# VH-VL binders against C2 domain-containing protein 3 (C2CD3): the designs that were tried, part 17

Target 1, 169 residues: C2 domain-containing protein 3 (C2CD3), of Homo sapiens (Human) (q4ac94r1171to1339)
Amino acid sequence: SSGLLDVGLRYRRSPRTAEGVLAARTVSISVQIIRACGLQAAAKALAEREPALQFSATVGVNASVTTHLSFLPQGEQRRTHPVACSFCPEFSHHVEFTCNLVTQHCSGEACFLAELLEFAEVIFAVYHENTKSASDIISIESCKEYLLGVVKVPTKELLIKRSGITGWY

## First folded at step 3 (VH-VL)

Design e07 (framework fv_levilimab)
Fold by ESMFold2-Fast, scan of step 3:
Structure e07 (fold): chain C 169 residues (1-169), chain A 121 residues (1-121), chain B 111 residues (1-111)
Amino acid sequence: as target 1 above (169 residues)
Amino acid sequence: QVQLVQSGGGLVQPGGSLRLSCAASGFTVSSNYMSWVRQAPGKGLEWVSGIYRGGYTHYGDSVKGRFTISRDNAKNTVYLQLNSLRAEDTAMYYCARGPYYSGSYEPLDYWGQGTLVTVSS
Amino acid sequence: DIQLTQSPSSVSVSVGERVTIDCKSSQSVLDSSNNYLNWYQQKPGQAPQLLIYWASTRESGVPDRFSGSGSGTDFTLTISSLQAEDAAVYYCQQYYDTPYTFGQGTKLEIK
C-alpha cells in the first residue's frame, strides 16, 4: 500500500462579475495523473488467473488510466494514453471536467455541485492493454483490457482547499 | 434582513463543557455556510469551525476532537459544543455566515453579537 | 497553513488623512480571476463587520472611502479620508484554503 497513483485534483470556479454574480454558470474539476507505481505486484496477482498477462508480469505492463467522476455518466470518463512496458509509468496527464454549478439529483430536484462534491469520488481505474501498445490508436474489437486496480479519491476537501488535493492513493 | 443571535456562554472550570447557540433569521441555515470564530481577550481572530450546506464539518487544529459544530434545521440554529475546555479556550465566540463562495457565491457576510466563554477555576 | 501578516500593527492618524494597511499572504490566494481575501472592521465591544470581499469588492453599505487592492500575495486596505468613527482594529482573512486564517490585526487610532 502506499498507493498506486500519484494524482492531483483542483476545483476551479468561474470568475465573478463586478456586480457579484457569476459571469458563467460552469466550473471545472482539474485532474492530474502524474504517475503510477507498484504495478508489477498487481500484474503478478492477476497473471495467476490470466495467462495473457504472464509475459507482462515479468517485463512490464501497457498501463492506461480512466478517470470517472462519480456524479457524471460513465460515458463522460476520460482515459490516458497507454505507457508501454513499465511497472512505474509516468503519465503527466491532465484533464478538465466542465460541470454546471447547479445540477440535478436523481429525484429531479436541483442541487449545487458543492452538495454533490461533499459525498462524491474521483474513480481511477488502472488497466493493462494486451495489444502491442505505444500507438495512439487501438482497435476496440481486438484490444483486451485487464483491470490492475481501482483508486477512489474523495472530493469533499475540494470544497475547503482551492489549492487542491495531491498525493498517492 | 439577516440576523444572528447568540447564547450559551458562561464561566466553566477546566475540563468542563458548554454548548453555544446561534439562532438565524432572514435566511435558512441549511442553505448557507456557517462558521465559528473566536477571539481571546485582547487578541486577534481565530477561525475554529465551519459547516457547509450539505452538513460537511471541519475544524481548526487547536479545537479538533474537542469541539463539534452542528445545526438544527427546524430551529434554524447552529451550535458549537465545547468539550474538554482549557484556559486557552477563554474567548469571545462569534458565529458568522460565511465564507459563502464554495457553492452559491453569496456576497454577504454577517456576524452574531458574540458569546463570552471563560475557563477558569 | 496560509499565514497572513499585517503591517503596521498600529497607526495613529488625524481625521481627513489617508491611511493604508497591508496584508501579506505566505502563499497566493488567487484562483482564476478571484482573490479569496476579506477585510473586516472591529470597533471596541462589537463583532467584526465585513468591509471588502474578493480583495477589492466593497460590501453593501460600506462607505466609498474604503477600498481594497492587490492580488496573489500582497493586499492593501485604503481609507482615503479618515473619519472619527473609523477608529477600530482591521483584519484581513483568507478563505482560499482551510483552516481559514486571519492577519494579526491593525489598530487604527484617531488623534
Scores: ipSAE 0.482, ipTM 0.749, lowest interface PAE 1.9, mean pLDDT 83

Design f01 (from fi08, 18 letters changed; framework fv_ficlatuzumab)
Fold by ESMFold2-Fast, scan of step 3:
Structure f01 (fold): chain C 169 residues (1-169), chain A 122 residues (1-122), chain B 107 residues (1-107)
Amino acid sequence: as target 1 above (169 residues)
Amino acid sequence: QVQLVQPGAEVKKPGTSVKLSCKASGYTFTGYYMHWVRQAPGQGLEWIGWINPNSGDTNYNQKFQGRATLTVDKSTSTAYMELSSLRSEDTAVYYCARDLDYGGNSEWFDPWGQGTLLTVSS
Amino acid sequence: DIVMTQSPDSLAMSLGERVTLNCKASQSVSSYVSWYQQKPGQSPKLLIYDASNRATGVPDRFSGSGSATDFTLTISSVQAEDVADYHCQQYDNWPLTFGQGTKLEIK
């Protein structure tokens, strides 16, 4: 329907590197996550379907967003800091992925980066973070997360628009 | 080896359109972006746009947006540039030129076609 | 648009002289500059890319240097076959833009 995330994607060549490169230039793929909005609808829908959801939907969610480039390993994903108690959290989050122009996809074969970008996507997963902390007891419990939504942005547009991609998704 | 072959000349009247060809040979046609550049008599080079022969994706200099259309025919390894609403100032040599590396990030060109002289006059 | 300005407009040199051609960008283009040689009646030919890398088959008397806004193409010992127009190009941003060219002639 309507977009959940206000994002910006930009693709730009890094300055030439003199040493340690296999005759390849590097590029930067910058990702900005400005804000999310409309999370109350997703949270309410999830709460109605999943009674195990542990949060107060009336005060907002503790939202965080992961960024994953589909052609990179899972270990190279990034995550925003959680923003507490909001249905329209502002992240003002910026990360860069540095890639070689001639790079390897997950299968280990060498590929041109532009070839990968034609078929790849940036995957944003929006979560509600539910942390359990006992008031007087130190508990080693991991943050429990609940998926609110997934936004996929094709990277093909980065090859066409030098100024990048900006807008709600 | 690697060649880009263009016709020598074309004469058109103002207000008409022209479709210029660029026949590629000696390499994998779909592996390299193709650019179009023009040069008016006695002037510098002016970039028109690029096309990815594999996908058909294009990008245009805004000066030519809406007037230029880049296409390819993969079966004949031929790139085309169509320019509409011709004016006398469109008189120029039109070159196709291969991006040196598939990355599309290269943006320097080798080889260039021989160029087609387009003359727009009544 | 990024404007590329070349100087001088033309040069007449004697065989064996060193020549330096200049190219200035209206804003920083990092090192994303290429140089082309265009002989009379011919299409351009790539000489230099990424400001300083010589293209395959280009004689080593040709060299490029510079960064940000100021770039130079140097021919260490001019030969008769070097008579041509030389064009610089930036590819840091679209639209891709070229300088107006410098004409090199032999006395």
Scores: ipSAE 0.008, ipTM 0.528, lowest interface PAE 8.6, mean pLDDT 80

Design f02 (from fi08 with heavy chain E50I N54S S55G D57Y S99G Y100V G101Y S102F G103D S105L H106P, light chain N31S; framework fv_ficlatuzumab)
Fold by ESMFold2-Fast, scan of step 3:
Structure f02 (fold): chain C 169 residues (1-169), chain A 122 residues (1-122), chain B 107 residues (1-107)
Amino acid sequence: as target 1 above (169 residues)
Amino acid sequence: QVQLVQPGAEVKKPGTSVKLSCKASGYTFTGYYMHWVRQAPGQGLEWIGIINPSGGYTNYNQKFQGRATLTVDKSTSTAYMELSSLRSEDTAVYYCARGVYFDWLPEYFDYWGQGTLLTVSS
Amino acid sequence: DIVMTQSPDSLAMSLGERVTLNCKASQDISSYVSWYQQKPGQSPKLLIYDASNLETGVPDRFSGSGSATDFTLTISSVQAEDVADYHCQQYDSLPYTFGQGTKLEIK
């Protein structure tokens, strides 16, 4: 059940000009992450799992979101900057994925983007980012990330609507 | 160059079906979508549906779903629209139109047939 | 379904006047709008696509503008041969939809 992320998903084609003729076999899939809200419950569950973490109404979480198109490699995953100290962070984050209309597998089989979109998803993973800076233990500490939740949005609406979808998931 | 040839008129009785033709020439038939649009006397344009002649993919306006059937004959470069359970309200000019496309959805209609006037009356 | 609303329903202009025709979409359709001219007894003819691109062979007195929900077709200096119904159409989403048309007449 969702309602945690306010997102948008759309696509556009390349122009049919001479400048665009070499890019004529691609589309851009646009993903917007506008905001998250209601992270209190996820933060409470996380604090119960990780006893060193404490969240108060004043402090909030340091939320970031990763975006993954299910048919693209993990290396094409994108991530927002963290928004500090909020249970309702505003990201206003926009990313585009350039996708070929037709690709070939190693076996030589043609794979059409339209066929992929029928069953694919945009996968959003929401994290809390926490940095521990106690210098008396180790001199170098990485920012630790903790999963707050996962939101999945189907891409099939892009097959019938260029402006796509917008809403809470 | 590009032509979409439609019969001028058809007369049918209520309750029957009609199969309207649209013969394309002057371009690669499978490179474009074919749209069907109607216009009742004195009224605006109403989109019926689309077909991709290459793969046979169709999509219909919900108002016509179950009554309209779009098909093509690639060997003759001819598109067809069959409309069943005809009523007097189906009296209209029926146009075929060529749909330009880049991706999986067609865009604007760059060439139109001259239209077939379908009259549904007893 | 996306509803396209054209205004005015009809207008009469004098030769050489600037004419503006409006088309409003019920939701954001970016620039996925085309305009068609339909002269009496004829099939529609494409004038403008992608809101502002002039189709080949169409006189340059015709232009289109707008984005999102509000679109305009302009004829900079109306001529006698411009008497026609003008239709806007969205192709953002299925089912595709047309406005009701604007009838242009000469005084």
Scores: ipSAE 0.682, ipTM 0.854, lowest interface PAE 1.2, mean pLDDT 87

Design f03 (from fi08, 17 letters changed; framework fv_ficlatuzumab)
Fold by ESMFold2-Fast, scan of step 3:
Structure f03 (fold): chain C 169 residues (1-169), chain A 122 residues (1-122), chain B 107 residues (1-107)
Amino acid sequence: as target 1 above (169 residues)
Amino acid sequence: QVQLVQPGAEVKKPGTSVKLSCKASGYTFTGYYMHWVRQAPGQGLEWIGEINPRSGYTNYNQKFQGRATLTVDKSTSTAYMELSSLRSEDTAVYYCARGGSYDYTEDAFDIWGQGTLLTVSS
Amino acid sequence: DIVMTQSPDSLAMSLGERVTLNCKASQDISNYVSWYQQKPGQSPKLLIYDASNLETGVPDRFSGSGSATDFTLTISSVQAEDVADYHCQQYYDWPLTFGQGTKLEIK
């Protein structure tokens, strides 16, 4: 009830310099995914939705999390390593997005990053990774991902709170 | 041209509170964070907290949280720091300093007030 | 809190000598370091920001270097007017913290 994912977000400008034009300056958005918890309900729902998985909802999930900034292309998303067989996986994952201070809106027009952050979100998608093996002359293994849940964190608070955003979501 | 002007001195008794002022001129007051820093006699610099004059957002060093209150008056371009429950250990020079712009954090303090000497003595 | 440790605590130099002042952070702070000069009876004055960038109006005999945990302020040729306390500061994380200062004197 306290939320699914323990995360931290910070918006830090790249070091101040007198050199260069504003359009060439960059800032960092740091994202921490500390842990997920309470994945029992999502695991149960997955087992009911996908009976062919023969997935045990009592032992745990192989969870991984993708991070997507809503104003960046889908190809810029990041993913944690999967944590096996747990309902409260600890990721201790830290990633930084380097963004131009002056950038593009999704519509293609140029704007300041601060303007985008007023309306943007960080989207965390939590997946169960299920591995299947196929036996031929050459053994082929595949891993298929199943969505457990989505957590969205608005970025607007990043502009007015210098210490950033932290907590369960 | 760009200046932060503070009173020279203030004397207070233990247990009282003080409200120190810092008047800005020569720049857009709401464009930059304002920080407060103190220096006890013969000691180093200690950060008290920051305020965003545009939004009113404040952030404090935990050591001063609950005792220090930062405010601004946009109409007079003046920042204030109120410190309550004064002790003799609060005797120090208190500086205001200009930090980074509102939209982006740049915490090199390029402009400093001349400091107010607060003496807490019975 | 991030602890900033400066060394030496105090030193005396002859005019024209090269001096180096050290500042060590208790953890990786990238290059989010500023250096300040404080002359007796005056407020601090910004010398260096982002570890190595010289503030406008500061003489070019001052330079900064370092990254991560180890930072240095160098004065290539000490002048009489350089007598002051020098403070390093990190602005990587809150609370913002300063070193204890290094006092520079002329012999």
Scores: ipSAE 0.013, ipTM 0.534, lowest interface PAE 8.0, mean pLDDT 81

Design f04 (from fi08 with heavy chain G31S N54S S55G D57R S99D Y100L S102Y G103W W104S S105G H106D, light chain L94W; framework fv_ficlatuzumab)
Fold by ESMFold2-Fast, scan of step 3:
Structure f04 (fold): chain C 169 residues (1-169), chain A 122 residues (1-122), chain B 107 residues (1-107)
Amino acid sequence: as target 1 above (169 residues)
Amino acid sequence: QVQLVQPGAEVKKPGTSVKLSCKASGYTFTSYYMHWVRQAPGQGLEWIGEINPSGGRTNYNQKFQGRATLTVDKSTSTAYMELSSLRSEDTAVYYCARDLGYWSGDEYFDYWGQGTLLTVSS
Amino acid sequence: DIVMTQSPDSLAMSLGERVTLNCKASQDISNYVSWYQQKPGQSPKLLIYDASNLETGVPDRFSGSGSATDFTLTISSVQAEDVADYHCQQYDSWPYTFGQGTKLEIK
């Protein structure tokens, strides 16, 4: 019921004709990030951990979320646009990851996506994004991000419920 | 050509166990999940469980958990279902069926064995 | 468990008539429904998967439709060879469950 992120996970299949099965190589894993909520505690902890960062934990955070599938390279991770000044930001973010149905193991044997999903996770990292500028002129300092929390959602339930997984994590 | 071959009939006494076979041919055995489904005379179909022949991983209908055991022999491309503590209500035709385990999530049964009639009688 | 309920239990049609078979799920299963044809003394044979996709080799007089909880199998012009029991199945979640079946007969 309670949790940090309201998310949804689904996957979509390839055609199953004899020619289609032989030709198909990929499937899409769909990830939705609907909203985050209850960021007050994380914001307070961040303000205490980073005393040099001057911001008020009472007004909200500029939250963004990265999505990473544990069996894909980090270069494949995705990020939401930041939502300003909120402890319950709504992202309505949808991304799809293209995954090979069969991959190679170190042993040279093929590994099916279903076998990877049994032990894999979708890793969501929630950040506060802070920038420094001179207000009326071009920004002179790089944007900095600060970790608020990490949510890990096991993918093995995609093997049990084909319509997908939804809920708070 | 895909074939799933099962024996014709078995008669067992209550309290005993039975081990039914399903010999696959015409495809890569380890690329497709194997399922077991039964049908009591004049009744509908009932799913028992599935096995991934590649790793031997199984999933069972909770109604059969602890009584049914699914195994495979990769060298002969044969799947097995053992059912223990047989009762008269286990009298049914038992089918093996494959899904597109190569396509994760394609869990419909495209090929079926011809079925084995198991009769459990006193 | 998800309960699949088929209707009617049996149906008798004249050759060439359009027939519609119904299948209802006790909860939302998206489109994860397949339909099987089972002739007397034979194993089930896949007709439709993902609610509306026709299996290769199945005559185009067969079609499937529906989503969420309500699904239908339609035969646009019934033929003598279509005499069989028809079963719907959900594969949204474990355990996979089947309807009780609809028997189709010719008058």
Scores: ipSAE 0.014, ipTM 0.574, lowest interface PAE 7.3, mean pLDDT 81

Design f05 (framework fv_ficlatuzumab)
Fold by ESMFold2-Fast, scan of step 3:
Structure f05 (fold): chain C 169 residues (1-169), chain A 121 residues (1-121), chain B 107 residues (1-107)
Amino acid sequence: as target 1 above (169 residues)
Amino acid sequence: QVQLVQPGAEVKKPGTSVKLSCKASGYTFTGYYMHWVRQAPGQGLEWIGEINPNSGDTNYNQKFQGRATLTVDKSTSTAYMELSSLRSEDTAVYYCARSYGSGWSEYFDYWGQGTLLTVSS
Amino acid sequence: DIVMTQSPDSLAMSLGERVTLNCKASQDISNYVSWYQQKPGQSPKLLIYDASNLETGVPDRFSGSGSATDFTLTISSVQAEDVADYHCQQYDSLPYTFGQGTKLEIK
C-alpha cells in the first residue's frame, strides 16, 4: 500500500434489532478519510508531467480526495472539501454509502452484496486543485484538478471484521 | 417468554448426515440471527455458523464450510443445521443461540438446551 | 482466526472472595466481547456484552472490563451458585471464537 492516506472503513452488517432486520433492504459502508501525508513526492512527480505546476514547502498543495466503491457507478463517488496549502492535509471526513443487499450484477442472477465485496475495493483518488484568485473572475481555466495519487483498499475484510479496516494505505 | 427447543439426543453412524432442529417461540423469529455452536465433551465452545432467518443469508466457520448447512422454516419458526460426513470427532452437544444487538453490537442472549450428538458404530 | 486465551484454566475460591478471570485476544477486537456462564449440564447464559455491559437479570456482583486485547470478568463476592465454567467470546471478526473456558470451584 502507498502509505499516503490514513483511512477507516466499516461495513454495517444487517441490523440486529427485530425492527431493523424485518425492514432491512440496504446496509451502510462507512468511510473515514482522516489525513494524507507525504504529498511532496507525489507533487514532484506531478510537476514532472505538468511543467507549469510548481510546489514548495511553503505553499503545499490544495488537496481533495474522492472515494469510489468499485462496484458502484462513478456518479456515486464522494469528495472531501479541499484543504489548502498543505503537503499533509487533515480532512477528518466521514461519508456513508447506502448499498442494496441484493443486486443483479452477478452473471445476470440476483446475488448478495457480500459476494461483490469479496472482490471489490475502495478507490481513493487524491487531487491538487488550482482555484482562481478573486481577481481572475473571467478565466476559463479557473478550476483545474490534477491527480496526485491513487490508493486502493480491498473490501473483503469488511465482511468478517466488525471493527473494520483502519490504517495507512 | 423466549424459548429455543432442541431434541435431547441423536445417535448416528460414521459417514452419515444429521439434521438438528431448533424450534423458536416467544419472539419474532425473522427478527434475529440464529447461530449454531458446538461443545465436545469437556471442551470449549466452537462457533459453527449463523443464519439470517429473514433473508436466508449464512456465514460459516471455515472448519465446517461444505459440511454444515444452515436453513430455516419460517412457517414453523424452526432453524436447522445439517452436518454431513459424520465422524467420531463430531460427537458433541450442539446448541442453537439467538443473537441480539443494536448498532454494531451482537451477543447471544438466549440459548437452546442443546442436542447431544453421538457418532459411533 | 482470532484466538481467545483465558486464564487461569481453573480456580478454587472461598465464599465471599473477589475473583478476576482474564481473557486475551490475539488481535485488537475493540470492545466486541461477551462473557457466558455455563453450569454443569446446562447451556451457556449471557452475563456481559460489549466488554462491560451487564445483561438484565444478572447479579450486580458480576462486572466486565477491558478493551482492545485484554478483558476481565470480575465477581466481587463469590457465591455457591457461581460454580460454573466461564467463557469469553469475540464477535469482532468471523469466525466468532471462544476462549477455552475457566472453571470456577468453591473450596
Scores: ipSAE 0.191, ipTM 0.690, lowest interface PAE 4.5, mean pLDDT 84

Design f06 (from fi08 with heavy chain G31S Y33W N54Y G101D; framework fv_ficlatuzumab)
Fold by ESMFold2-Fast, scan of step 3:
Structure f06 (fold): chain C 169 residues (1-169), chain A 122 residues (1-122), chain B 107 residues (1-107)
Amino acid sequence: as target 1 above (169 residues)
Amino acid sequence: QVQLVQPGAEVKKPGTSVKLSCKASGYTFTSYWMHWVRQAPGQGLEWIGEINPYSGDTNYNQKFQGRATLTVDKSTSTAYMELSSLRSEDTAVYYCARSYDSGWSHEYFDYWGQGTLLTVSS
Amino acid sequence: DIVMTQSPDSLAMSLGERVTLNCKASQDISNYVSWYQQKPGQSPKLLIYDASNLETGVPDRFSGSGSATDFTLTISSVQAEDVADYHCQQYDSLPYTFGQGTKLEIK
């Protein structure tokens, strides 16, 4: 798989609201997906196995990106709007994940968010959304997605860098 | 109003340990991280580590990891830095300095102590 | 570690001259830079934070500018009391790091 994402990640605790009290309940993890580039190679590789995508490999893909924090349930996943017909789509997508500073471990022990972030990842999956299907007598649109690539960004650096993690992955 | 008071000087022999103090006043001690920074004669500033008086969390410059130990006494609003296995190159002025805890551990140092001159000589 | 490089190492200025001190970070640190003034025999004193914000009580002849990797401290009209070593610091990433300092003297 090929494809590069220009992303930004930032970790922030809520500011203190009372003198002498550290904000301890929640933190915000901000995720920015600026753009993807180099999707032509991924589209070409995919089209070799899926003839219905041959046109997209020549003209451009309808790209969307999902964001998943490895320690959160799949249902907390977010998705960009698809950007039509481009091998270098610009998303300018911004989302925030609100997380508890302390979560309950499955064995009943509390697990601190900092401990989770030491080994966690932000997982980006880049898809081509094929909105047309050659089905039925009446040409009806159906949404079928094809995986172009996966980008994993470790969250460890969020604990030590205030400006966050930014760059191509 | 804000003051960070440090002793003026300490003289130690190589191989010994020293425990330097920094007494804070004029603000809520647990609302600010306390940092330790040293400056060898004629040289630049070097960060040693930080401690959060509220949580007890510490972070150290890897160069001092295992030799420096930061502690606080909340009842007296005093921060301490213990440096072990002293060498002559540890001769420096040691400053304490505070930074606001805005929800990040990384802020600028708005107030500094007067510094303690540590001389390590035989 | 982020390396902070200050230039020049030292400079001598005449009273009333404009002074420019430079600080370069080895990687993008946004605006998380502070400048400290250290007079002979004294502790450092905060002048500028977040690259361009003037600390309360600091004369308005001091100003800071810059972003990402290149930062500047300017003294619009140098006075005798400005004789000091000036240090820049990044607080974007642990460990906090300082430049080597620029020594300002009056000729």
Scores: ipSAE 0.170, ipTM 0.683, lowest interface PAE 4.6, mean pLDDT 84

